# VHH binders against Putative NADH dehydrogenase/NAD(P)H nitroreductase: the designs that were tried, part 3

Target 1, 191 residues: Putative NADH dehydrogenase/NAD(P)H nitroreductase, of Methanothermobacter thermautotrophicus (o26223)
Amino acid sequence: MKLLWTSQHIKVTVHIDGKVSKMDVLEAIKTRRSIRKYQDREVPEELIDKILDAAMCGPSAVDERPWHFIVVRNREMLEKIPEVHPYGAMVKDAPVAIIVCCDSSLEKIPGFWVQDCSIASQNILLAAHSLGLGAVWTGVYPLEDRVEGIRRLFSIPEHVIPFSVIPLGYPAENPGTRDLFDPDRIHLEKW

## First folded at step 31 (VHH; from n1 with G105N E106K)

Design cc2
Fold by ESMFold2, last read:
Structure cc2 (fold): chain B 191 residues (1-191), chain A 122 residues (1-122)
Amino acid sequence: as target 1 above (191 residues)
Amino acid sequence: EVQLVESGGGLVQPGGSLRLSCAASGFTFSWYAMAWYRQAPGKGRELVAGIYSGGRTYYADSVKGRFTISRDNAKNTLYLQMNSLRPEDTAVYYCARFTWTDKSNKDTFDYWGQGTLVTVSS
C-alpha cells in the first residue's frame, strides 16, 4: 500500500509539513468539519502514511490495538460503496477512502473494540484536517446490512468487522466553524 | 485474587498425548488473552501457544501441527491438547495471563500458574 503509485509517468508530492507543525491541537479539534466535497486532486501517499500513523497512536482497551485499515483508491471500488451504504454517496467522489476495521482475533476485552476503532477514526479526521485535507466519518457498524455489504465488497474476512468508511481529499467546500459549547451538558459531582 | 491452576501433566511415552487444563479464577477470564509457556530443565521459559480473547491462536514453530490451544469461557478454563509428544517436549508447562504488548511488539504477562510437569520418556 505505501508503495502504490499511479501508472502515470509523473508523480506529484504535496509539501504541507509547515502547516501541520503550526496548527494548535485545540484549533484542529474546534475547526475540523465534516467535508463531503473534494477536489479532483490526488492525495499523496506521504499524507496517507502520516494519517495512518496518527490513527495508530490512539489508546485502546488494554493496549489491544484491534484496528486494521484498508486504503481504497480504485475508482470502481469507491463507486460501489454507495450501493451498500446509503449515506456514503460522497465516497464515490473522493480520491481515496480509509476503511477502519476491527480484527476480532486481536480483541482482548470483548466489546471495547468499538471505542478503540472510534478513537482511531477520530485521529484520522484530525490528522487529515491538520494536513489540509477534508474528511468525514461514515458509519458502518453497528448496521448489519452495511457491515455485510462492505465486508463482501472488499473481501473482508468473517472475523474482521468493518467499522467506518472515511472518504478524504482536498476540500471543495468550506462550511466554516461552529460554536457547539453547551454548559447545560455539564454536571457537577452528579447528574 | 487472581489464580491460575494447571493440571493434566504426567509421564507419557514418545508419540503419546496429553491434555493440559488451566483453571482460572479471580478475574473475568473472557476478557484476557492467555498463553501456555514451558520451561525445560536448565533452560528459560519459552512460548508454546497463545489464544486471544477473540479466539485467534498462535504457536511456536516447534509445536505447530502437534499442539492445539483452546479456551472455554463458560468454564473459565484454558486447554492445551498435546499430540505426537517427543522427549524434547519434557518441561514444566505454565498458564499465563496476557497484560499488554510493549513498544517492541513483545507480549507481557502479569500472572502465572504454578506449572504442571510433562515428562516424555521411554
Scores: ipSAE 0.007, ipTM 0.167, lowest interface PAE 14.0, mean pLDDT 85
Fold by ESMFold2, fold request of step 34:
Structure cc2 (fold): chain B 191 residues (1-191), chain A 122 residues (1-122)
Amino acid sequence: as target 1 above (191 residues)
Amino acid sequence: EVQLVESGGGLVQPGGSLRLSCAASGFTFSWYAMAWYRQAPGKGRELVAGIYSGGRTYYADSVKGRFTISRDNAKNTLYLQMNSLRPEDTAVYYCARFTWTDKSNKDTFDYWGQGTLVTVSS
């Protein structure tokens, strides 16, 4: 689908003390949206470093930290991802993508790596958003064909499991925020 | 009740070999990382080798290349193959079950065996 992006004057408000305020964590969580359209603008390496630092701050089962990250900037590689990932078409248009992987040899207790890599992936999304970037989580695991396709494309060894592909860039769309709080999902003391 | 029972210790000449075993019971062995520690007379316990549930192994520098940790999940048994033994390897060897990794990235252990004595002497 083609989305119209209306140009406008982009203004950066600088506080009188010369600092740009960082986003509050609750605001970041509430306002983050999946962004699938990106400006033709490079993402500085320094921002990727900050995002990956945030990813590695996540808790993990018994602190096993099974995650590894592949940073993909090469256009040919980004353009090949949709060939093995049918819902990853926007990846070809992103300036960069991060592949979140599990090194299964690092598991200290089996089976929790999915939660571990999910936490790291969500931290990537939140950190990107707080830095003025847009991102989207595209699912790889547990879909076997996607896992194998990504493994082949990036020469990922057999004991390493690609979990997600997260394209990111400066957003070229603004879907707005949503109020998704639903008190019927809250149960006191028991179901 | 969690139980860890070491065996295979003994008196060995320098350059010799021993294989230690740790029989585990009372828990799902394959779900836990395991380690061997040792304690020489008058010293504290020190890590010898560890093995995660995923199979990755790690070793103290003093034993790397000489010792091999392994596990047999079907037999609920942890092993330590010790080759090229030296008098400095003389210690009581303990099997330990992993509990969690602390803030300093050091693994901690909640259950220990009784130990098996290894003496390397001519």
Scores: ipSAE 0.007, ipTM 0.346, lowest interface PAE 9.2, mean pLDDT 87
Fold by ESMFold2, look of step 31:
Structure cc2 (fold): chain B 191 residues (1-191), chain A 122 residues (1-122)
Amino acid sequence: as target 1 above (191 residues)
Amino acid sequence: EVQLVESGGGLVQPGGSLRLSCAASGFTFSWYAMAWYRQAPGKGRELVAGIYSGGRTYYADSVKGRFTISRDNAKNTLYLQMNSLRPEDTAVYYCARFTWTDKSNKDTFDYWGQGTLVTVSS
């Protein structure tokens, strides 16, 4: 059933399910931009759930799945992040942020957790984009001052490593599309 | 050459305790998740307990609360403390090195020890 815009019985956001094409995965990858300005608009819990589901769909080294996520909506906590993360100023303006963490006790192969959490972080960015949200990856690991600052702020235990802080919200900017393909980076058969 | 050498098996009465050791050599022990498996006569190998390189542990339901897996990375040694032993715990116990998880979400192991026999009999 397609939802009617004026139906008193059922009314939801009028995305035309069949008329608003679902975003192709290659289009999502090519059009995703870092978004640092957000509307004053709440992000529904349903969308965060879908984003975190997508984050956990990523591959991990030997399927170790070392990731954990902290969802931050509290205004006071969001406003404190820039105090310990100097390049996270836009986080104070976001309606929500996701902190991607590694539980180091879950590592099955040492050191690959960085790749694992990077995959989860990228999936968050793509899923947010596909849902009409904007996001940006702000780096925490490997900078010790940022790692310790975020750990203290969110009471993260010593065996858990905060990897990235990803503020997200409905975008209030449109940076446009870029063409970044560079054939000189492609090597056939050998370097 | 990778080697895993189990020790500490023996004959014990029901309710007794044993501590198994697995000495590892020929690889960087701290890099790998490790596990204990057991095989009763005429049966397949079954998981007993595992421990990740980061130290988190997991157990088969049949041994939870009775067995404790641990590791000493400085001594390249894996341990299994077995308490409250039962006749159904009788098996050859193997130390195994984790390699990867297959597409059926099942952990696989590339090196195994020769095993140490545990017999629980009254």
Scores: ipSAE 0.007, ipTM 0.232, lowest interface PAE 11.9, mean pLDDT 86
Fold by OpenDDE, fold request of step 34:
Structure cc2 (fold): chain B 191 residues (1-191), chain A 122 residues (1-122)
Amino acid sequence: as target 1 above (191 residues)
Amino acid sequence: EVQLVESGGGLVQPGGSLRLSCAASGFTFSWYAMAWYRQAPGKGRELVAGIYSGGRTYYADSVKGRFTISRDNAKNTLYLQMNSLRPEDTAVYYCARFTWTDKSNKDTFDYWGQGTLVTVSS
């Protein structure tokens, strides 16, 4: 388990040798689906690095960047996550999971860390998809039982809040694409 | 109206200690990161220490290990404990309210107190 601490200096050396996905940003957004079935295939570290790099490229409130990431490959730990996360059953089948956390001490102003971590989580999903992987966002915060379960399991300090668990792997399912556009949700100038 | 009022400055001998206070009013104190700045005679204003709303602290290298910034949100007060004071610490110390981090990743501040003078001299 590599605790990737957002130290200012972690140059995620994105090894350039990875096939730059030809998928454009709109395609990635529109075609992304939650993937809960994975192949029995390891995810190269290079891809994880790219995903984590992407995770850190989103905006954050006043550039506070409160996110931390736990990369979990240990089989025993992956198998334990569903014990504290009842909707995380697929995690045990994934070759790797990323736990997104917030260090609350890093908040310059309060109350935006959920948005920050959400952006990071979404970028993980999009990056994974663009790289030919499947992933799913399993919510941890704000459910206390899940937060505390993950906290205990990974010995996460009290000031650090586990936010999401994202299993990753080569997809063993194809849910297809959905059209989620709803013009009724659009308001011009006023509600 | 936003107000920041510093107090606790004075004359102290080298090696001495002072505790500065900044009383905040006119805004929700707990929502904002705060900082101490100082300006020595003939010099520009420089960051001394900062504290996030989340509680993380940071310090100028020149004061690390000697100064401690803290806050009491219940009292709407910012503190600066200054130990092992040196003549080069002589300055007017200002309390400041954080506004945003600029494009160069520099923290900016929008409100300042009137300052309190700290003189370190034998």
Scores: ipSAE 0.221, ipTM 0.655, lowest interface PAE 1.4, mean pLDDT 90
Fold by OpenDDE, last read:
Structure cc2 (fold): chain B 191 residues (1-191), chain A 122 residues (1-122)
Amino acid sequence: as target 1 above (191 residues)
Amino acid sequence: EVQLVESGGGLVQPGGSLRLSCAASGFTFSWYAMAWYRQAPGKGRELVAGIYSGGRTYYADSVKGRFTISRDNAKNTLYLQMNSLRPEDTAVYYCARFTWTDKSNKDTFDYWGQGTLVTVSS
């Protein structure tokens, strides 16, 4: 039975008309793209709250929930982030950014906090997309210069690890959709 | 460069106490779980104690109740308080930095100090 995957062009109808259309989870996952250009438009606090709620809904090792979030709206601070994060140039153009951090003191089992924060970060991206926003994951950890830069800028305690910076805004670009399915990456029962 | 330097070893009588220190540098110490290992002459290296970044500790059965692992993140230092020492505790003690926990839930370590010798002898 040849599963003819018909490439149905999922027309992401971005309904511009303010109605947050309910996006299916699979649609959100499949159509999400990194967005690095943003409109000159503020993001309502309500949307940020929803995004943060989603960020905290992911699993964590032994339910550690080590994540913390810094919500940054201050323009001066947003403009300073690229100074310590060379690949974070787009942050200065975003109306808001979320910095995902790990409180290492909450770690019960070592080595899982990266996964936990990754899940949180991904949930931020998906939630943002589902809400009609664009976002991009800019990696901070494990690059020491970025970690310390962000730490210094935001006075983050030593036991707290900046993990990612995620600028968010209404998208001013449409990179299109990608087909990332690769059957060669699937193994049945054994490698 | 990651460095771990153990100190505090020496000769002690049975029933005595020692405190080992491990000075860490070249990495953010507070981010990492750490462990003490020991190797007795003619024996393999064995886990003595471990401490997670969040402060969780675990011990080999042979040292439970006698040894205490602790850390001072402000000083980038790992400690091993050894009480009620026994001749069988004689070994070179090593400080180790955590790398990952494997699929079998075993902690692995990538960096080691040069070790400090503890001799328990009457």
Scores: ipSAE 0.084, ipTM 0.555, lowest interface PAE 1.6, mean pLDDT 90
Fold by OpenDDE, fold request of step 34:
Structure cc2 (fold): chain B 191 residues (1-191), chain A 122 residues (1-122)
Amino acid sequence: as target 1 above (191 residues)
Amino acid sequence: EVQLVESGGGLVQPGGSLRLSCAASGFTFSWYAMAWYRQAPGKGRELVAGIYSGGRTYYADSVKGRFTISRDNAKNTLYLQMNSLRPEDTAVYYCARFTWTDKSNKDTFDYWGQGTLVTVSS
């Protein structure tokens, strides 16, 4: 067993056969940070597949699974995203981005697709981190200008709602870890 | 109280058309997926068509291309347009409200109407 260190000094256990082991779920959650700087290195398709698999494993209201994913690797398209997403500047520097969308026609019941897509988005972030990648959630919905911008840019149908843009890559920064535990936010039995 | 009331059934010749309606009350109609079921004499109840709150539709293979499910949320009404009717379409047709998807990935329904009879005969 060999230990590899990411640029964030996250301990990643690599098996002798070169397979990268996933970190445990609690470690992934606790150590995940938004990463906005990326190495000039391609992300293997295998990792994207694993991330998307994880994205689709989240729960959804009445199992409606309203999510769709656009995987963007085209450099020109990545460079255009910041034009319609003012806080998405880092997308142009990423080797790949995933756009999470909701097909509203798939809603069995209304009003839960935001939660569904949020879960999918978070799973993307956690999965990416566990695989030694950096990512950041750039919000699209519910800001109409961003929604429409992404829609036009990618010719997304009207009934499909862009929800988030998540650039991914090998991290080129180390924001460090933080302790966000706050016992004052915990209430026992009543407020 | 949740209520579903079907109407529009009747006698029709083969090749004819009927439009069924289901009037919904007692709940927020637009929040629910809906479906049509039918039960032929001596047979079990079977799914005919479904429509999600978001508008996605699905059909039994036996009615694809002939039947159209739709909804008018403003009128709290579910519709089933039935074209090119066949004798085998003879059944009591039921309107149903969606509840959840079960562990087998099958949609389940909690409330049903009393049904409307459709008879296709020469």
Scores: ipSAE 0.297, ipTM 0.693, lowest interface PAE 1.1, mean pLDDT 91

